# VH-VL binders against q9umr5, part 320

Target 1, 268 residues: q9umr5
Amino acid sequence: SYKPVIVVHGLFDSSYSFRHLLEYINETHPGTVVTVLDLFDGRESLRPLWEQVQGFREAVVPIMAKAPQGVHLICYSQGGLVCRALLSVMDDHNVDSFISLSSPQMGQYGDTDYLKWLFPTSMRSNLYRICYSPWGQEFSICNYWHDPHHDDLYLNASSFLALINGERDHPNATVWRKNFLRVGHLVLIGGPDDGVITPWQSSFFGFYDANETVLEMEEQLVYLRDSFGLKTLLARGAIVRCPMAGISHTAWHSNRTLYETCIEPWLS
Key: E = the ipSAE of ESMFold2; O = the ipSAE of OpenDDE; V2 = 0.75 times the mean of E and O plus 0.25 times the DockQ between their complexes.

## First folded at step 16 (VH-VL)

Design xd9 (framework fv_acimtamig; at its last look DockQ between E and O 0.81; V2 from the best seeds 0.00; counts 0 for: pae E 2.5 > 2)
Fold by ESMFold2, look of step 16:
Structure xd9 (fold): chain C 268 residues (1-268), chain A 123 residues (1-123), chain B 106 residues (1-106)
Amino acid sequence: as target 1 above (268 residues)
Amino acid sequence: QVQLVQSGAEVKKPGESLKVSCKASGYTFTSYYMHWVRQAPGQGLEWMGIINPSGDDTDYAQKFQGRVTMTRDTSTSTVYMELSSLRSEDTAVYYCARTGVPFSDYEWGFDYWGQGTLVTVSS
Amino acid sequence: SYVLTQPSSVSVAPGQTATISCGGHNIGDKSVHWYQQRPGQSPVLVIYEDSNRPSGIPERFSGSNSGNTATLTISGTQAMDEADYYCQVWDSRDYVFGGGTKLTVL
């Protein structure tokens, strides 16, 4: 009776990383078909996000076809951006709950150990020189890099985030918005102790202005213009915000209290 | 630079427990998962388990399930491994080793290793 | 459980190329890591993800992985390369090491 659940992992992850989440679902919703997509694992998670979206789309189509009553998405970190793009590009998706686990939905501007590992001589203040180049846009982390101090470069160079946010004109913007709005619920999960997503409010569609002051979702131009449907979703009560303190980036899918509070209620 | 410094050699009797420490320095302790690997004299390497140092999340090799416990102390950047109900075949050098990629638990190699701790289990 | 098979020993003359195999069912679908261990010392990562070399590892170390066999290759082998070599993968549930190969440089 429970809708199938599709899980999309984050940067450098593998399907086994989600074993605790699978256990929690099995305990509370026995008989649920859960598929953790085993695509773009590990180092492959650095491939361009549009390439990942295409691959995940191919994997999701047969699962959705077998479940005409709908499916749920649980999408972690970078995976939440893949899933949001998926909801926009699929004319025929049947997603009820889109559960975004600490995803950088408005982008990332953090000096993380991921950044140090990938670009060891770069810092967040300099990374725009790499990320806002054609070469840089071949890396997934650059596809959602959002430097608040170089917004014109972001708007011109982003091959992914600026497009799915409707911040730059493109031929599909209207149809992508219509597709995204077919989702039943958008469940936003994140918190101040994540330690990776910067600002952590990006998981709730908040982000820095030019002074690094965080503007909440309702203060963002993409919300005010309803560029891809956030204002419409909020107005119809379809956005659920579930912040939780005390959870590090790697613990969102392995914390039972988080699962019970923020995820379980939406796995109808 | 990156260092993993382990506690000193131990001599144990069958039925006792051992507890080895591994102190990390030169990197962000909570960003990298830590593994334990052992090596019996004249034999190969054997994975024992992993701990997430940003929490107490652990996963143990099936062979050691029920006998091994891994913990950490973020204030001292130290991980601990305890092995109970020791047998003579538990005589080995015990190594800590970190995952070579931040925030990732599986599929990656171990880029830095501790110096090893010899534990001898004999009557 | 998943098993990795290595030859117990390999001998090579100085300056020649050594190859060390690591056999496993569909190992080409896995990321293979290689470690060097000199007597009395800790293992050292020499190859990760099949073919990538960590900083500080000589260019004469290389790796490949396809089908059922991964291979560590040491070109221009030197006396200092005499050591035990282990391959490693993550299986679905466990990290698995090969049994180790003693490389002798004669």
Scores: ipSAE 0.540, ipTM 0.823, lowest interface PAE 2.5, mean pLDDT 92
Fold by OpenDDE, look of step 16:
Structure xd9 (fold): chain C 268 residues (1-268), chain A 123 residues (1-123), chain B 106 residues (1-106)
Amino acid sequence: as target 1 above (268 residues)
Amino acid sequence: QVQLVQSGAEVKKPGESLKVSCKASGYTFTSYYMHWVRQAPGQGLEWMGIINPSGDDTDYAQKFQGRVTMTRDTSTSTVYMELSSLRSEDTAVYYCARTGVPFSDYEWGFDYWGQGTLVTVSS
Amino acid sequence: SYVLTQPSSVSVAPGQTATISCGGHNIGDKSVHWYQQRPGQSPVLVIYEDSNRPSGIPERFSGSNSGNTATLTISGTQAMDEADYYCQVWDSRDYVFGGGTKLTVL
């Protein structure tokens, strides 16, 4: 039988958002138990990511316990960060494939309509004033805001991304790295036509330098220092990169070709 | 300023098809879901369906399955709704309406509406 | 299918408080939105997610939702508030509207 699949949604999503993905999985892997976690839906997805991590942890623990052979995680957009953190804090997870579906794994720095909706008077160039405040860090979007022009503020004020990345020293860094390295495969999915993840390479742990030049994963300090295990995972062949063009942000979970090419191979 | 401007009134015969357009402006067209809602004379609001920001995914109310088609053109920031096999009961004002939050089709209100398009179906 | 029930009509004198109910099974677990539709006009969102007012909506409009009933309250009702009001929820892939309530300002 196929290993159970756990799906974690993105910002403002619900289980309904994954109706096509469920269809694809059922068709290609009949009998697969798929659980779309119906937590922090809609507006609740704006809650602090650590709160979300705790909630999702409570939901996945019993699922994992019933699946001794392991499970697969499909985590979309913001959900990809939630899942990475989840795997970092869980010392007993049994995740075979962690599929990061168009997630801002290295953070976000773009003028998206999410930001315009939440902070209508702010632009990305000024958002650090809000996001790196205690008030701003109460919003999930700010938890992975990564301003390349205000690195000191990011490192000191980011209560989520900087920590799971091991960019800021904390007492759990070694343990989190060990936990995350339990994953069988890390499947990174994203593409240049996403339109939301900025830069789109963030889905592959690429990101802006101080001049807004995009650097690849292997050029990032988190990789070079192996702060949370990326270098180790790559070395053992556990990282899969699946870029795809022509897919908008809201279509990653609803595209059959994408599913067959980037997701299905890892649902064994 | 967000605006949704719909095409003009139409008169149709039973068995024909209608196609209403909704041109959007004042916001990022490709970031919001769009809905179609109709209202028969003297009646309430009835949801017809939804189309995602990119236009590659739709979901229709069961009542209209097989008769309704929603599309969108990013180049012109226009959403279309086509209803086929028209009946007298399809006489209504048809509205396009935007979901109140970007990139979401879940539990959100419709914050902007078109001016409506009257379609009369009569023999 | 999920059903929302509204009274067909409510009347109120100017300056008084109007209350419009929207009944639904466990509606308190849902997010309720309210729309105002004046004669010959398009609907206007006046309350979203139970109790939030969009920009430009007067403070006299308020909403609540608990148990099996959502409520739209209009304090200090004015002549311009005369309209049809619709509640709306999302349920199982469907956007469901109530039957609408005609509010008459006497």
Scores: ipSAE 0.676, ipTM 0.877, lowest interface PAE 1.0, mean pLDDT 95
ESMFold2 (binder alone), look of step 16: mean pLDDT 91; pTM 0.940

Design yd1 (framework fv_nofazinlimab; at its last look DockQ between E and O 0.76; V2 from the best seeds 0.80)
Fold by OpenDDE, look of step 16:
Structure yd1 (fold): chain C 268 residues (1-268), chain A 123 residues (1-123), chain B 112 residues (1-112)
Amino acid sequence: as target 1 above (268 residues)
Amino acid sequence: QVQLVQSGAEVKKPGSSVKVSCKASGGTFSDYAISWVRQAPGQGLEYLGEIIPIFGTANYNEKFKGRVTITADKSTSTAYMELSSLRSEDTAVYYCARTQYDILEGFSDFDYWGQGTMVTVSS
Amino acid sequence: DVVMTQSPLSLPVTLGQPASISCRSSQSLVWSHGNTFLNWFQQRPGQSPRRLIYKVSNRDSGVPDRFSGSGSGTDFTLKISRVEAEDVGVYYCMQGTHEPLTFGQGTKLEIK
């Protein structure tokens, strides 16, 4: 039988968004038990990501317990960060494939319609004033805001991304790295036409330097220092990069070609 | 002036479906979310769900999951609520309402309402 | 779901006299960032609901200053300093802190 699949949604999302994905999985892997976790839906998705991590942890623990052979995670957008954090804090997870579906794994610094929608009176260049305050860190979107022009503020004020990345020292860094390295495969999915994840390379752990030049994963300090295990995962062949063009952010979970090329191979 | 204008009254048989529209004007449609709330005759208000047009995401009250579908057409600034498998208990006035999401200002729920659409479910 | 409990459910008032409606939530409505999303709506006979108060105590534009909202945590109050004939209708509290959004039962304000 196929291993169970657990799906985690993104910002302002719910299980309904994954109806096509469920259809694809059912058609190609009949009998697969797919659970789309309806937690922190809608406006609740703006709650601090650590709060979300705890809630999702409670939901996945019993699923994992019933699946001794392991499970697969499909985590979309903001959900990808939630899942990475889950795998970091859980010392007994049994995740075979962690599929990061268009997630801002190295953070977000976009002046997108989504940002303008949430911050109608602010520009990305000024968002650091809000997001790197204690008040701002009470919002999920600020938990992975990564301003390349204010790196010191990011490192000191980010209560989520900087920690799971091991960019700021903390007492759990070694353990979290060990836990995360339990994953069988890390499947990174994203593309240049996403339109929301900014830069789109963030889905592959690429990101801006201080001049807003995009550097690849292998050029990032988190990789070079192996702060949470990326270098180790790559060395053992556990990282899969699946870029795809022509897909907008809201279509990653409802594109058949994307599913067959980037998701399906890892659901066995 | 912001206005939400809903479609006309509906009379439906049990087991059928109804689709109500809500056209927004006087503002930027994509800057807001559209929610649906219903009110049975002589009863209180009940939240059904919302659509966020800019994201294309809909969120539902679990009580109605599986029966309610909320969609939006940005080109016409119109939101839709479809309720299937209608029952007599679904007889109510259905309202659309606008919500603004702003991290700084907070959630501004239902600052404007449609005029309501009466849906009657009877044999 | 968060249960919103209003009291009283029926509120007969003499013109010119004050009125007070209580709303209690089964859970705290305070978000981690400190905001409290408690709203008050007025529904006049035969009309759509109209928002009067948002975030506990903020009046919407056009709402007379005789309306005021107060409270914190789980206990909230809507007050009308001097009831007028146009105030007849049903008043609802509503929380927007937790999904799904939920309303109180409504308080029917009538003139004696």
Scores: ipSAE 0.909, ipTM 0.947, lowest interface PAE 0.6, mean pLDDT 96
Fold by ESMFold2, look of step 18:
Structure yd1 (fold): chain C 268 residues (1-268), chain A 123 residues (1-123), chain B 112 residues (1-112)
Amino acid sequence: as target 1 above (268 residues)
Amino acid sequence: QVQLVQSGAEVKKPGSSVKVSCKASGGTFSDYAISWVRQAPGQGLEYLGEIIPIFGTANYNEKFKGRVTITADKSTSTAYMELSSLRSEDTAVYYCARTQYDILEGFSDFDYWGQGTMVTVSS
Amino acid sequence: DVVMTQSPLSLPVTLGQPASISCRSSQSLVWSHGNTFLNWFQQRPGQSPRRLIYKVSNRDSGVPDRFSGSGSGTDFTLKISRVEAEDVGVYYCMQGTHEPLTFGQGTKLEIK
């Protein structure tokens, strides 16, 4: 029988957004128990990501306990960062496939219409003043804001991304890495026409250097130092990269070709 | 200045549905959310949910048990609220109102209101 | 749901005298360590609600300075320093910190 699937949504999302994904799973993997976690909806998706991690942890524990053979995670956009933190903080998780669906895994640095909606009087070049303050870190989007031109401020002020990436020395680094490495597969999904994740390669652990040149995952310091286990996972053959062009940010969970190519093979 | 203009009063039978419109002018329609609030005769205010046009996503008050559907048409700058399986208890004035999600300033809820739409449910 | 409880529900007041309305929430309305999304609305007879106060104590544009808001956590107050005839109506507190957004029961202000 198929492992249960847990779905973690993104910013200003709802379970309805995943209706097509649920249909695809039902058609290809009949009988699969799929739970879309209905937590931190609407404006509450802007709450600090550690608060969201705590709440999602409490919700997934009983689901995982009732499925000793393991579960799969499908985590969309901001939800992919929540899920990565879950895998680090839970020493008893039983996740086989962690499917990261267009998530800003190395952070976000973009002047998109969505940024202008949340910061109407600001631009990406000056958001570091807001996001790298105690005020800004109280909002989820600032927890993964990653300004390549103010790396020292990022490393010092980030309450979330710099910690789960192991970019600062911290007492939990060894335990978090060990826990994360218990995952069976890390499935990375994204593409150049996303329009929100900036750079889109963040979904594959790529990111800008100080000149805004995109460095791929294997060129990132967090990979080279293996700070949270990426190099180890890649060496195991546990990282799957599934890029797809032509898909906008809100369409990743409603495209059948994407599902069949990138998601379906990893659902047991 | 933002202005929200709603459709006219409606009289409906129990079991039917009603769709109320809210046309926005002033500002950029995709820059804010449109929320719906109702007020039964002689009663207080009750939040139904919102539409966020830039995401195309609606958020609902769970109390309405999937009976409410909130949508937007960006091309006409119009939000809609549809309430189905109407009951006499749904007789109320239905308002639309604006919310802005500015992180720097904090959330600004219901700074502009529509004029209200009376919906009467009677047999 | 966060329950918002207003007191009093009926407030007769003499013209020119002060008025005070209390609003209590069943949970803290502090977002994190900064903002508290507590709002006050006025509804005159036959009209749509109008926002008076946002984020506890900030007056909206065009609201007379005789209106003031205060409070923290779960306990909030709207004050009118000198009630005028135009102040007649129902006053609602509303919280925007938690989903779903919820209103108090309303306080009907009347001139004696």
Scores: ipSAE 0.726, ipTM 0.854, lowest interface PAE 1.4, mean pLDDT 91
ESMFold2, look of step 16: ipSAE 0.707; ipTM 0.850
ESMFold2 (binder alone), look of step 16: mean pLDDT 89; pTM 0.919
ESMFold2 (binder alone), look of step 18: mean pLDDT 88; pTM 0.911
OpenDDE, look of step 18: ipSAE 0.898; ipTM 0.942

Design yd2 (framework fv_nofazinlimab; at its last look DockQ between E and O 0.76; V2 from the best seeds 0.00; counts 0 for: pae E 2.01 > 2)
Fold by ESMFold2, look of step 16:
Structure yd2 (fold): chain C 268 residues (1-268), chain A 123 residues (1-123), chain B 112 residues (1-112)
Amino acid sequence: as target 1 above (268 residues)
Amino acid sequence: QVQLVQSGAEVKKPGSSVKVSCKASGGTFSDYAISWVRQAPGQGLEYLGEIIPIFGTANYNEKFKGRVTITADKSTSTAYMELSSLRSEDTAVYYCARTQYDILEGFYDFDYWGQGTMVTVSS
Amino acid sequence: DVVMTQSPLSLPVTLGQPASISCRSSQSLVWSHGNTFLNWFQQRPGQSPRRLIYKVSNRDSGVPDRFSGSGSGTDFTLKISRVEAEDVGVYYCMQGTHEPYTFGQGTKLEIK
């Protein structure tokens, strides 16, 4: 029998977006219990990420409790940040595979068409003024806005990303790292044609330096310092990187080749 | 200035489907969330769902999820609402309305409305 | 779903006199820490709804200053300081804080 699968959606997404993924799982792993969490849909996906984490935590606790052999997480876009925070705050999670599907794990620094309609009068170079204010931190997109040109403001103002990355001191950082490291596998999925996640390498814990040159995961301070366990997981052989070109942001959960290559092997 | 123009009135039989259009002008269509709201004769307003074209997804009021489909065509700046398995209680005026999201200012819900489309379901 | 309850449902008023419409929600309409997405709409006979007030108290452009909104949490009020003949119609409150968005039942304003 297969472990249950919990799906966490992204910004302005809905459970219907995952209908093809559900079909693929049913075909390759018949009998798998798949739960797509219907929380923070539509506009509610703009609520502060810590509020979303608390709500999703309450929803996943009974599912995990009923499956002592473990569960899998498939977490799409913004949902991948929610899931990473869940793994940190839950002392009792039993997640085997955490599948991060085109998630901005190191943050977002792009005002692509996808995000521009939320900031209709501002350019990305000025969004730090909005996002690194108490007002801006009340919205999820600003919780992971990561301006490489205002690193001091990011480190001081980020209510979410700087904390879960261990970039700012936090009383629970040691416990969060311990909890996160209990995951069996971290499966990182994304690609250059995504069109929304900027830089797309954020899905693999890569990000811009001050010159907007992308540094890979292994070049990031959070990796080198092992702030939340990335170096430990890689050394353990627990990180799987599965890049795939030719997939737009809204198509990750409806591409069969992507599913078969990057997701299917991890749904034991 | 945003303007929403809807398709004309329709008379349908029970069990059939109706598809109402809403053509937007003014501003960039992909910057809009287009919502659908109906009003049965002598009744109040009821939200059906919305589409956010830039995300390529629609979000539905749960009570309509099995019968309503909301789509958009960016090339024509037109949103569509299709209601299937029509019943006499679906007789209503169907409105489209716009929402603008702005992180700085908050949300501007239903700031522009279409003229309404009367859908009559009768045997 | 958040239930929005308006009072009164029928509001006959003398021309030139004030009018007040109450709207109560079954849950707090406060977004996170700062915003409350409570809106007021007017529907004149034979017309589409028109937004009057957004975020509790902000008047839309072109709306006369005799209209004002107030309230917090779960209790909200629309006031018309001096009712004019053109104000005849149905007034709806609507919340945009919680999915799905919901409307009050409407308050029919009539001139006595």
Scores: ipSAE 0.626, ipTM 0.824, lowest interface PAE 2.0, mean pLDDT 91
Fold by OpenDDE, look of step 16:
Structure yd2 (fold): chain C 268 residues (1-268), chain A 123 residues (1-123), chain B 112 residues (1-112)
Amino acid sequence: as target 1 above (268 residues)
Amino acid sequence: QVQLVQSGAEVKKPGSSVKVSCKASGGTFSDYAISWVRQAPGQGLEYLGEIIPIFGTANYNEKFKGRVTITADKSTSTAYMELSSLRSEDTAVYYCARTQYDILEGFYDFDYWGQGTMVTVSS
Amino acid sequence: DVVMTQSPLSLPVTLGQPASISCRSSQSLVWSHGNTFLNWFQQRPGQSPRRLIYKVSNRDSGVPDRFSGSGSGTDFTLKISRVEAEDVGVYYCMQGTHEPYTFGQGTKLEIK
């Protein structure tokens, strides 16, 4: 039988967005038990990501307990960060494939309509004033806001991304790294036509330097220091990169070709 | 001048489906979410769900999951609510309402409402 | 779901006199960032609901200053300093802090 699949949604999202994905899985892997977690739906997805991690942890623990052979995670957009954190804090998870579906794994610094919708009176260049305040860190979007021009503020004020990345020292860094390394495969999915994840390479742990030049994963300090295990995962062949062009952000979970190419191979 | 204009009254048989439209004007459709609320005769207000056009995401009251579908057409600035497997208890005036999201100011819930659409379910 | 409880459900009032409606939520409506998404709506006979108050105490444009909202946590109040004939209708509180959004039962304001 196929291992159970757990799906975690993104910002302002819910289980409804994954109806096509469920159909694809059912057709190609009949009998697979798929659970789309309806937690922190809609505006609730704006709650602090650590709060979300705790909620999702409570939901996945019983699922994992019933699946001794392991489970697969499909985590979309903001959900990908939630899942990475989840796997970092859980010392007993049994995740075989962690599929990060167009997630801002290295953070967000976009100036898209998406951002303008949330911050109608602010530009990305000024968002640091909000996001790196204690008040701003009460919002999920600010928990992974990564301003390359204000690195000191990011490192000191980010209550989520900087911690799970091991960019800021904390007492759980070693344990979190150990926990995360329990994953069988890390499948990174994203693409240049996403239009929301900015830069799109963030889905592959690439990101801006101080000059807004995009550096790849292997050039990132978190990789070079192996602060949460990326270098180790890559060395053992556990990282899969699946870039795909022509897919907008809201279509990653409802594209058949993407599913067959980047998701299905890892649902065995 | 913001307006939400809904489609006309509907009379439906039990087991059938109804689709109500809500056309928004006087603002930028993609800047807002559209929610649906119903009110049975002589009763209170009940939230059904919302659509956020810019994200293409719909969120539903679990009570109606499986029966209600909310969609949006950005090109026409119109939101739709379809309710299937109609029952007599679904007889109500259905309203659309606008919500604005703002991280700085919070949520501006239901600042404008449609005129309502009466849906009658009877044998 | 969060239960919103209004009191009273029927509110007969003499013209020119003050009115007060209470709304209690089954759990706190305060977000971690401090905002409280409690709204008040007015529904006149035969009309759509109209928002009067948002985030506990903010009046919408065009709403007379005789209307005021107050409260915190789980207890909220709508006050009308001097009731006018046009104020006849049903008033609803609504919470937007927790999904799904929920309304109070409604308070029917009538003139004695």
Scores: ipSAE 0.805, ipTM 0.907, lowest interface PAE 0.8, mean pLDDT 95
ESMFold2 (binder alone), look of step 16: mean pLDDT 88; pTM 0.908

